# Ledger of designs, part 167: VHH binders against q9p7j3

Target 1, 174 residues: q9p7j3
Amino acid sequence: MILPLFPETQVHVFVYENVSNCAAIHEQLISQNPIYDYAFLDAATILYKKQVYSAIIRALEDRRDEQMKTKTIHSEVILSLSPKTEISSAFRQFSMTKKSKNIVVVKIDSKLTEEEEFERLDKLVEGNRVEFSDEELQKLIDFKVLKKNYKLDPSTLENPLASILSSIALRGYS
Short names: E, the ipSAE of ESMFold2; O, the ipSAE of OpenDDE; V2, 0.75 times the mean of E and O plus 0.25 times the DockQ between their complexes.

## First folded at step 13 (VHH)

Design bd5 (framework vhh_6qgx_2; at its last look DockQ between E and O 0.87; V2 from the best seeds 0.00; counts 0 for: pae E 3.0 > 2)
Fold by OpenDDE, look of step 13:
Structure bd5 (fold): chain B 174 residues (1-174), chain A 124 residues (1-124)
Amino acid sequence: as target 1 above (174 residues)
Amino acid sequence: QVQLVESGGGLVQAGGSLRLSCAASGFTFKGYAMAWFRRAPGKEREFVATISWRGSSTFYTDSVKGRFTISRDHAKNTVSLQMNSLRPEDTAVYYCAAEPGYALFDTADEYDYWGQGTRVTVSA
């Protein structure tokens, strides 16, 4: 997939439900295994496709503008999901944990087609791939976590997408 | 009340230039991507250009690349579209649109706020 704002950067996003080996994946991430060069997100924290894409674009802009706060583009995606500037907080809020069951996986700067990337990733993730859509994400979301992560209140809950996207965009600028 | 007000449209000869402006009120541009769309007579609304809230990222439809330039002024809450080398096929009503966050795609359905439009007519 190509984002119009970054036509030279190929991006792939995958959603897995009922993942049985999140703990194993987490260990590989801690050990910085290069085979696991992805952003692994907890699906319980993701409500919209636009939420993920916005974080990706934020990360890509930060990279382009030499304003990254984290070491890798994938970690920057995780940070970019958060309205907070603290890296540790962002990871606690949005990153896959050992106890996660459903995940969103993001690959940036892929040299492979979506199908090829899926074949590689499918060897790493033991779960069921589902469509990356708002409909599927809504089945996996924890609204309590979402409300907490973005400090949604009754007024913003009327249009949570706008609030989330603004929070992503304005992190560190408000 | 949120308002987007376009201006700068008019009649121009082929090869000429126009500069459209969109002034926002009732909300801040901060954190909003801005875009221009257009609707030609008898055609559907189509994407023209978008700019991120930071102003550092832009995207154009192929037919206007190299001719149109989108820009924004945060201090004035405005977005502009510089249109050079205008062609008769550029004739349309041009609309300003705003979207929270980043402009992800070139689809109109993603934008929350719209202006009333300004008419651009390019004569042969």
Scores: ipSAE 0.831, ipTM 0.911, lowest interface PAE 0.7, mean pLDDT 95
Fold by ESMFold2, look of step 13:
Structure bd5 (fold): chain B 174 residues (1-174), chain A 124 residues (1-124)
Amino acid sequence: as target 1 above (174 residues)
Amino acid sequence: QVQLVESGGGLVQAGGSLRLSCAASGFTFKGYAMAWFRRAPGKEREFVATISWRGSSTFYTDSVKGRFTISRDHAKNTVSLQMNSLRPEDTAVYYCAAEPGYALFDTADEYDYWGQGTRVTVSA
C-alpha cells in the first residue's frame, strides 16, 4: 500500500492468529537477523487498523523530520504506538513476546508486492494469516491491556479510537 | 461537542483568489489532522488537501497542486485554504473535515467530523 503523505514508501501489514513459534521469532529478533526486519506487534494490543496506520505515519513523519528516537523504522513504529516517550516501556507494552499468540506484522520500505512479501513472511511465522481488518483485530484484542496501555477511563471507553489516535499523535507534545 | 464552521466562500472570477477558513471548537485543535474536500453539483465528494496536526506534512490532489495552500493556526483553532488561479472547475461546496491523530488517506470515510460547507463559484 502507498500512503498519500509518503508516496515513495510501500507498506504491508499482516495479521496472524494462533502463532506457535513466537519464541523462535523473538530469538531471531534479539540476534538482529536481517531476514526478520519487520515490526512484530502483539495483536492483544491492537484494536484498530487506524491505530497501526497512525503509528506508521508518525514514524515516517519523524524519520523525514530527523526526529526518530530508535535505530530502525520498524522499532520507531513500536515506539509510535505508545502514549509515552520511554522507549523500553513502548517495546514492553506493544512488541510481540515469546508468549504472544497472535501478532500484527508491519513491513515498511518494502520492495516487494504484498503477495511476494507474504510468501517470505509465511516461511517465518507458524500460524494462520487473517485479514488486516477491524473485524479480525477485535477478535484478538485484550481490552484490559488496551485500557492499561492508553489509560482509558469511563469518558473514553465509549469511543476509545479518538483517545488512542490522539495519544499516538501527541506523544512528546502534551 | 466538536464543531467545524467554514467561511470565506463566494463568487470570484476565473484567475482570481479566495481564502477559505474553518473554525474548530469543542475539542483541542492540537492532535487533529485537518482536510478540505469539495463537491461539485452532480459529483461525488473529492479530496482537496490535508495537513498534519503540527502542520509539517501536507498533501494535495493533483488538480490543485501549486494553486492551493492549506495552513493551520493553533492559536485561533483554524485551518485555511488559500485558493489562487481559480478555474471554473473549482466551483463546488467546500467542506472542512477533521480526524484525531493523523490523516492516513485521502478518502472521505477516514474523517469523522465535518463542517456544513461553504459555496465557491468561479465564473468564466
Scores: ipSAE 0.400, ipTM 0.734, lowest interface PAE 3.0, mean pLDDT 89
ESMFold2 (binder alone), look of step 13: mean pLDDT 83; pTM 0.857

Design bd6 (framework vhh_6qgx_2; at its last look DockQ between E and O 0.78; V2 from the best seeds 0.73)
Fold by ESMFold2, look of step 13:
Structure bd6 (fold): chain B 174 residues (1-174), chain A 124 residues (1-124)
Amino acid sequence: as target 1 above (174 residues)
Amino acid sequence: QVQLVESGGGLVQAGGSLRLSCAASGLTFKGYAMAWFRRAPGKEREFVATISWRGGSTFYTDSVKGRFTISRDHAKNTVSLQMNSLRPEDTAVYYCAAQPGYALLDTADEYDYWGQGTRVTVSA
């Protein structure tokens, strides 16, 4: 996928359910293995396609403006999901952990087609790929976690998408 | 109740300039992207330009690139479209639009809030 605001940047997003090897993937991420150069997110924290794309755009905007706070564009995506400025909090709240069951995987600056990137990723992830869609994400979300991460009003849930998307854009500026 | 109101439309000869403005009420649009769309008679509404809420990220449809400039003023809660080197094919009703966060695509279904439009007529 190519986003109009960043037409030179190819992005792919994949969703896996029932992942059995998150602990192994996590170890490779800690070891900074370049084969694992993706953003691995816990799907329990992601409800909308627009949530992920907005974090990607925020990360790309910050890279262009030399405002990145993390080492890589993929770690910047993880930070960009958070309404808070603290890097460690963003990773605790949104990153895949050893105990995650379902994940969202982001590749930025891909030189590959979606199918080619999938073939590489599928060798790393022991799980079942599902469509990156709001319908599939809704099956994997933990609404209690979502409400806590974005401090959503638990009594009304009025416009949760709008609140989430504006939080991503406003982090550090509200 | 959120309301977007466009202004600055009118009649201008080809080669001329106009500046459109869109003022928001009932919402300050912090953290929102703003956009301009247009509809020529007998045609579908088409994307013109978008601007990020911080104003640093813009995107234009190819037919207006280099001639039109989108900008925003947070203090006045407005977005503007400076239209230079106008052509008869720029004749349309121009609409401003808003969505929370970042614009992902250049399609109208992405935007939640719309103005009523302002008419721009460019005569040969």
Scores: ipSAE 0.573, ipTM 0.818, lowest interface PAE 1.8, mean pLDDT 90
Fold by OpenDDE, look of step 13:
Structure bd6 (fold): chain B 174 residues (1-174), chain A 124 residues (1-124)
Amino acid sequence: as target 1 above (174 residues)
Amino acid sequence: QVQLVESGGGLVQAGGSLRLSCAASGLTFKGYAMAWFRRAPGKEREFVATISWRGGSTFYTDSVKGRFTISRDHAKNTVSLQMNSLRPEDTAVYYCAAQPGYALLDTADEYDYWGQGTRVTVSA
């Protein structure tokens, strides 16, 4: 997939449910295995496609502007999901954990087609691929976690998307 | 109350130029993606251009690439559309739109706030 705002950068997003090997994947990430060069997100923290894409765009803009706060574009995507500037907080909030069951996987700067990337990723993730859609994400979301991560209250819950997108966009800006 | 007010429309000859402006009140452009759409007579509203809230990322519909330029002024809380080399097919009502965060697609449903529009007529 090509984002119109970044036509030179190919992006792929995949959603897996009932993943049995998150702990194993997590270990590979800790060891910085280059085969696992993705952003692995906990699906329990993702409600909208636009949430993910906004984080991607934020990360790409940060990279373009040489303002990344993390070491890699994929870690920057994770950070970009958070309204907080602290990297550790962002990872705790949004990154896949050993206990995760459902995940969203993001690939930036892919040289492969979506299908080829899927085949590659499918060898790493032991779970069921589902459509990357708001409908499927809504089935996987933990609203308690979502509300906590973005400090949603009754007023902002009327339009949670707007609040989430604003939080992503304005992180680190006053 | 959020209000978007377009200006700068008018009658212009083919090959001419216009600069549209959209002024926002009730919100700050900080953290908002901005866009221009247009609706030609007898046609559906279509995407023209968008700009990220930081101002460094833009996207245009193919028919206006190289001719139109979208820009924003954070100090004035405005977004502009510089239209050069205008064609009769550019005749339309042009609408300003705003969206919290980032706009991803060129679809109207991605934008929460809309102006009333300004009419642009390009004569042959």
Scores: ipSAE 0.858, ipTM 0.922, lowest interface PAE 0.6, mean pLDDT 95
ESMFold2 (binder alone), look of step 13: mean pLDDT 83; pTM 0.859

Design bd7 (framework vhh_6qgx_2; at its last look DockQ between E and O 0.83; V2 from the best seeds 0.00; counts 0 for: pae E 3.6 > 2)
Fold by OpenDDE, look of step 13:
Order: structure tokens, then C-alpha cells, then sequence
Structure bd7 (fold): chain B 174 residues (1-174), chain A 124 residues (1-124)
């Protein structure tokens, strides 16, 4: 997939449910296994496709503008999901954990087609791939976590998408 | 009440230039992506250009690349469209649009706020 604002950067996003080996994946990430060069997100924290794409764009802009706060583009995506500037907080909020069951996986700078990338990723993730859509994400979301992560209140819950996207964009600027 | 107000449209000869401006009132669009769309007579609304809230990322439809430039002024809470080398096929009502976050795609239904439009007529 190509995002219009970054036409030279290929991005792939995958959603897995009922993942049985998140703990194993987590260990590989801790060990910095290059085969696991993805952003692994807890699907319980993701409600919209635009939420993920916005984080990707934020990360890509930060990279382009040499303003990354983290070491890798994929870690920057995780940070970019958060309205907070604290890296550790962002990871606690949005990153896949050993206890995760449903995940969103992001690949940036892929040299492969979506199908080829899926074939590689499918060897790493033991779960069921589902469509990357708002409908499927809605089935996996933990609204308690979502409201906490973005400090949603009755007023912002009228339009949670707008609030979330603005929070992503404005991190560190307001 | 939140409003986007376009200005700068008018009649211009082919090869000429116009600069459109969109001013936001009622609220700030800090953290919003901004875009321009246009609707030619008898045609559907089409995407023209978009700019991220940071202002460092832009995207254009192919037909205007190299001729149009979108920019924004955070201090003035405005977005502009510099249109050079105008062609008769650029004749349209031009609309300013805003969406929370980043301008992810070139589809109109993603944008929450719209201006009333400003008419641009390019004569042959």
C-alpha cells in the first residue's frame, strides 16, 4: 500500500486475531531479532484504520524531518499512536504484550508485495488473519483501554475519531 | 460556528495564475490536515491537493503537479493554493476542506469541514 503523502514508501498493515504465540514474538522483539522488523500493536488499543495510518504518517514525517524520538521507524509508529511524549508510556499503551491475543502488524519500507509480506509474516504469527477494516478492529477493541489511552470524555466520545487523530498529530506540539 | 471561507477565485486567461486562500474561523484547525477539491461543471468533485497539519508533506493530483502548490500558514490559520499555468480544464469551483489529523487519502468523505467554494474560470 502507498500512502499519498509518502508515495515512495510502501506500507503494509495486517490484523491477526486469536494469536497464540504473542509471548514468543515478544521475546524475539526483546532480543531484536531482525526477522521481526515490524511494529507489533495490541489490537485492543486500535479502533480505526485511520488511527494506524495517522501514526504511520506521523512516524514517516518525523523520520523525514529527522525528528524521530525512537531508534527505528517501527518503534516510532508505536510512539506516534500515543498522545504522550513518553516512549515507555507509548509502548505500554499500544505495543503488543505477551498477554495480547489480537494484534495489528505494520511494515514500513517493505520491498515485497502485500501477499509476499503476508507469507513471511504468516510464518511468524500463529493466528488468524482478518481484514484490516474498522469493522474488524471494532470487534477487537477494548474501549476502556482506548478511552484511557486518549483520555476520551463524554464530549470527545461524540467524535472519538477526530479526537484520536488530533491527539496523534499534536503530540509534542500542544 | 466553525467555517472555512475560500477566496481568490475569478476569471483568468489560460496560462495565467491565481492564488486561492482558505481561512478558518470559529475554531483553530491545529492538528488538522487541509485539502483543496474542485468541481467542474457537469463533473463530480475531485481531489486537487492536500497538506499535512505540520505543513511538511503534500500530495497533488497528477493533472496539477508542477503547476499548483498547496501551503499553509499556521499563524493565520489559513491554507493556500497557488495555481500557475492555468488551463481551461482547471475551471471549477474550488473547495477548501479540513480533517482531523493527517490527510491520509484523497477521498472527500474523509474531510469533516468544507468551505462554500470559490469559482475559478480559465478562458481559452
Amino acid sequence: as target 1 above (174 residues)
Amino acid sequence: QVQLVESGGGLVQAGGSLRLSCAASGRTFKGYGMAWFRRAPGKEREFVATISWRGSSTFYTDSVKGRFTISRDHAKNTVSLQMNSLRPEDTAVYYCAAQPGYALFDTADEYDYWGQGTRVTVSA
Scores: ipSAE 0.852, ipTM 0.920, lowest interface PAE 0.6, mean pLDDT 95
Fold by ESMFold2, look of step 13:
Structure bd7 (fold): chain B 174 residues (1-174), chain A 124 residues (1-124)
Amino acid sequence: as target 1 above (174 residues)
Amino acid sequence: QVQLVESGGGLVQAGGSLRLSCAASGRTFKGYGMAWFRRAPGKEREFVATISWRGSSTFYTDSVKGRFTISRDHAKNTVSLQMNSLRPEDTAVYYCAAQPGYALFDTADEYDYWGQGTRVTVSA
């Protein structure tokens, strides 16, 4: 992953489809099990790789500047996807739930290669890994959810990327 | 129509300084990261520097680090590149570019909007 703003921070992003154990993963997240120290996102809310990267960069920027609003970098990524400042709303809208079917999983500050991190994650997630790509993400998105989360209208639906990325960048400034 | 217009280019002797400016019109580029790229004669466009919307994050290609400073002014809707300790190899056309959100990449393909460029010539 190329992060020009944070070149020394290793990040991995994985996408799983047809996940059968989201309820079990959710229980582990609530229990704060350190083995599950990832950001687990509902893939129904993610259309672009750049959407995820923008949230990661914003979270890392806020960490560097001592402006994080949540307790972990991974929870900060979840907040950073949101155009709004309210933490609970961001988690409700973007985080994996017990009923999620497809997920995007982010690991920040990894000390492992992508495949090594995958081997660890694959022990936790019962589903099928697919490529982290715009092509695969477009198969998993729920456009009704996307439209609601980012308040997209017909004028922005023709090029939703710019509107989404601007919303992530502008949170807290308008 | 969204336009980026660079200015401040010119001829300068090695060791000198120059300040480039990029003015945006048509929209304020609210929530956009901004960057400078350059193209030397006969070469491909290369990344120089980028700055986040907030102005709090900057990144520079290695060859200009410590010599160039990117900055932005939201009130004037401008981005600037202060170029110090100039070298003949800095001779190029300099382009201002914009992408929505954070400047995630140092490749030209990721930038949606481009200026027409301003020429910088550094003589020995």
Scores: ipSAE 0.346, ipTM 0.690, lowest interface PAE 3.6, mean pLDDT 88
ESMFold2 (binder alone), look of step 13: mean pLDDT 83; pTM 0.855

## First folded at step 14 (VHH)

Design ca1 (framework vhh_6qgx_2; at its last look DockQ between E and O 0.90; V2 from the best seeds 0.73)
Fold by OpenDDE, look of step 14:
Structure ca1 (fold): chain B 174 residues (1-174), chain A 122 residues (1-122)
Amino acid sequence: as target 1 above (174 residues)
Amino acid sequence: QVQLVESGGGLVQAGGSLRLSCAASGFTFEDYTMAWFRRAPGKEREFVAAITWSDDSTFYTDSVKGRFTISRDHAKNTVSLQMNSLRPEDTAVYYCAAASYDFGTPTQYDYWGQGTRVTVSA
């Protein structure tokens, strides 16, 4: 897909459930395998499509403004999900781990169509692809993790989208 | 200032063993994944082994599995690479590296040592 604010940048987002090889994927990331040039997120930490898009947009803005805090656009996406400025904390909060069962995969600067990218990624991830939608994400979310990551309270928990987006947008301003 | 200092390299005959050590300073060692890389003559630098900060999980490139063992000493801020059953193809300069995160994306290693030379003769 193409984001209106960044018409020259193609972005793809995929959701997988019941992934059996997260540990193997992690090994490839540690080994710096360039084939795995994605952002792998734990789906348990993602509730909304807009949450993901907000992080992507912020990462792209940071890149545009030459203010990236991390080394790659994909790592900047993971950082951008967090209300915290610490890079390690952001990765601990939102990235896929070897214990993850469901994941959201983000590709920035893709040169392929969505279908072509899926075919490529499907060789790397052993799981079931599901629709990237609020409905499907809601089935995979861990609300305990969500509340912890964004410090949600009873007053914001009923409609956490605004709080999440504010946290992403205002990171480093409080 | 950040510093990674490798030691333990040298000349060894095929089938022999070496133990490399890396002394780290200038950063919070316990928050970093530590790794070993190597660069053979005329080749690109390649990943060898890593040990994570989070749970001490270890990873190895296929060619060294069963022969090399990576470990870390948190009290001394050191990481080691025990190399057994060495082969001529293991000949390379070995580098110590540190990364502040190791999940989500291909790992970016922030700090590097100067390297220690390992030569395995036939």
Scores: ipSAE 0.784, ipTM 0.907, lowest interface PAE 0.5, mean pLDDT 95
Fold by ESMFold2, look of step 14:
Structure ca1 (fold): chain B 174 residues (1-174), chain A 122 residues (1-122)
Amino acid sequence: as target 1 above (174 residues)
Amino acid sequence: QVQLVESGGGLVQAGGSLRLSCAASGFTFEDYTMAWFRRAPGKEREFVAAITWSDDSTFYTDSVKGRFTISRDHAKNTVSLQMNSLRPEDTAVYYCAAASYDFGTPTQYDYWGQGTRVTVSA
């Protein structure tokens, strides 16, 4: 897809459940294999499509304005999910780990169609692709993790989306 | 100020051993993934080995597996690379590097040492 404010930027988002090889993917990330240039998120932290799109938009805005805190657009997406400005905290809270079972994968600046990018990604991830939808994300979320990451309390229980999106949009970094 | 200082390089004959050390200061050492990279003359830096912050798991590039061992000492804030069965192809400047995260994207190393030279003669 192409976002209206960023007409030359193609973005793809994929969701995988029952992923068996997160440890192997981690090995490739550590060695900086460029084939793995994506943002790999733990699906246990993602409840809404809008959560992911808001982080992407924030990262792209910060790139446009030369205000990124991290070195790549994919790492900036991970930071942008967090209400906090500390890079390591954002990664510990939102990124895929060796123990992750379900993941959300983001590709920004893609030169491929969604299905071409999927064919590439499917060689890397051993799991089952599901639709990127609120319905599927709701099956994979850990609400205890979500509440902790965004400091949700009972007063925000009925409308967590607005609190989450506000946290992403208003995070106190440049 | 964050500082990484390598030591232990030198000249060694093929088949020999060296132990590199990297002293780290200016950050919370246990919260960082530590790695060694190397740059041979005329080539780009390449990954050699890493030890993760999360559980001290180790990773090696294929050409050094079984010959090199990375380890860290949390009490002394040092990371070491034991290099055995050295080959002339291992000749390079070796760099210590640190990253504040090691998941989510290909790892971006925030801090680098100035390097220590290793020369392996035939």
Scores: ipSAE 0.551, ipTM 0.795, lowest interface PAE 1.5, mean pLDDT 88
ESMFold2 (binder alone), look of step 14: mean pLDDT 81; pTM 0.829

Design ca10 (framework vhh_6qgx_2; at its last look DockQ between E and O 0.73; V2 from the best seeds 0.00; counts 0 for: unsure alone 64.2 < 65)
Fold by OpenDDE, look of step 14:
Structure ca10 (fold): chain B 174 residues (1-174), chain A 122 residues (1-122)
Amino acid sequence: as target 1 above (174 residues)
Amino acid sequence: QVQLVESGGGLVQAGGSLRLSCAASGRTFEDYTMAWFRRAPGKEREFVAAITWSDDSTFYTDSVKGRFTISRDHAKNTVSLQMNSLRPEDTAVYYCAAGSYDFGTPTQYDYWGQGTRVTVSA
């Protein structure tokens, strides 16, 4: 996938449900296994495709402007999901943990086609791939977690997309 | 500035034990995953063990599981590696490392010690 604002950067996003080996993946991340060079997100925290795209775009903008707060583009995507400026908080809020069951995986600067990237990633993740769509994400979301992460209230819960995108875009400006 | 200083290395007989320690100065590491790496002669640096800041989970490379134990003292801002049943193949310079990210992406270790040498004789 190519983003209009970043035509030279290829991005892939995958969704997995019923993942049985998140603990093993986590161990590989801690061990700095380079083949796990992705952003692994907990699907329970993601409601919209635009939420993910917004975070990716912000991360790419930060990189372009040499204003990244984290060391890697993938970690910057995770940070960009959060309305908070603290990196540790952002990771606690949105990153896959060893206890996760459903995940969203983001690859930036891919040199492979979507199919080739999937084949590579499928060797690492033991779960069922589902479509990256609002419909599928809605089945995996934990609304309690979502409300907490973005401080949603009854007035914004009816249509939380605008609030989520505003939180992402205006991080550090409130 | 952050400084990591390793200690506890030395010469030991096969089957023996050593306890490495890493002391941090200049910054608190309450929000850092602490890890040990090692570099054997003629080989690349490799991961040995880590303890996360998020939930104190411990991780080990396969070759040291059941023999090595990593622990941390939050009050003293130190991390330790208890090495039991040492083997000649454990001979290496051991490095202490600290990283900020332990979720979602490969952990980045931004701070490194100078290393302490461990030699295991047959």
Scores: ipSAE 0.347, ipTM 0.730, lowest interface PAE 1.3, mean pLDDT 91
Fold by ESMFold2, look of step 14:
Structure ca10 (fold): chain B 174 residues (1-174), chain A 122 residues (1-122)
Amino acid sequence: as target 1 above (174 residues)
Amino acid sequence: QVQLVESGGGLVQAGGSLRLSCAASGRTFEDYTMAWFRRAPGKEREFVAAITWSDDSTFYTDSVKGRFTISRDHAKNTVSLQMNSLRPEDTAVYYCAAGSYDFGTPTQYDYWGQGTRVTVSA
């Protein structure tokens, strides 16, 4: 996919359920294996496609404006999901962990088609790919985690999208 | 902000053992994935071993599995690398490193020790 404001930047997003090898993926991230250069998110923290796209857009805007707080565009996506500016908090809250069961995987600056990128990623992730859609994401979300991460109250839990997107867009403007 | 101080390098014969130590200081030692990397003469730095912040799980590059053991002492804020059955190809400067946090991208190791030299003679 191409985002209108970033026409030179190809982005792919994949969702996997029932992932059995998050610990092995984590090992590859720790050793800095370059073929694992993706953002691996815990799907329990993601309810909407727009949540992910907004974080990607925020990360790309910060890269364009030379305002990135993290070292890579993929780590910046993880930070951009957070309503807070602290990097460590964002990674603790949104990153895949060895205990994750379902994940969302983001590739930015891809030089491959979606299917080509999927073929590479599918060799790395032991799980079942599902559609990146609000329908599939809502089956995987943990609403207690969502409420905590974005400080949602009962009224915002009825329509959490606007509150979540505002948190992503307005972080740092206080 | 983490400061790392390494020790324990030296000259050792092939087949021998050596223990490297890295003293870490900073506000929260246990929030970091600790790792050892090494740089052999004329080569790029390579990953050797890591121990995770989340549960002290350990990871090793294939060439050292079964010979090296990484461990950390949370009370003393130290990480160590026990190196057994050393080979001449293990000759390198060994660096202790801390990644600020385990996260869902390749870990960024922002804090490094000065390095300690290990020389393994045939």
Scores: ipSAE 0.512, ipTM 0.799, lowest interface PAE 1.5, mean pLDDT 87
ESMFold2 (binder alone), look of step 14: mean pLDDT 79; pTM 0.823

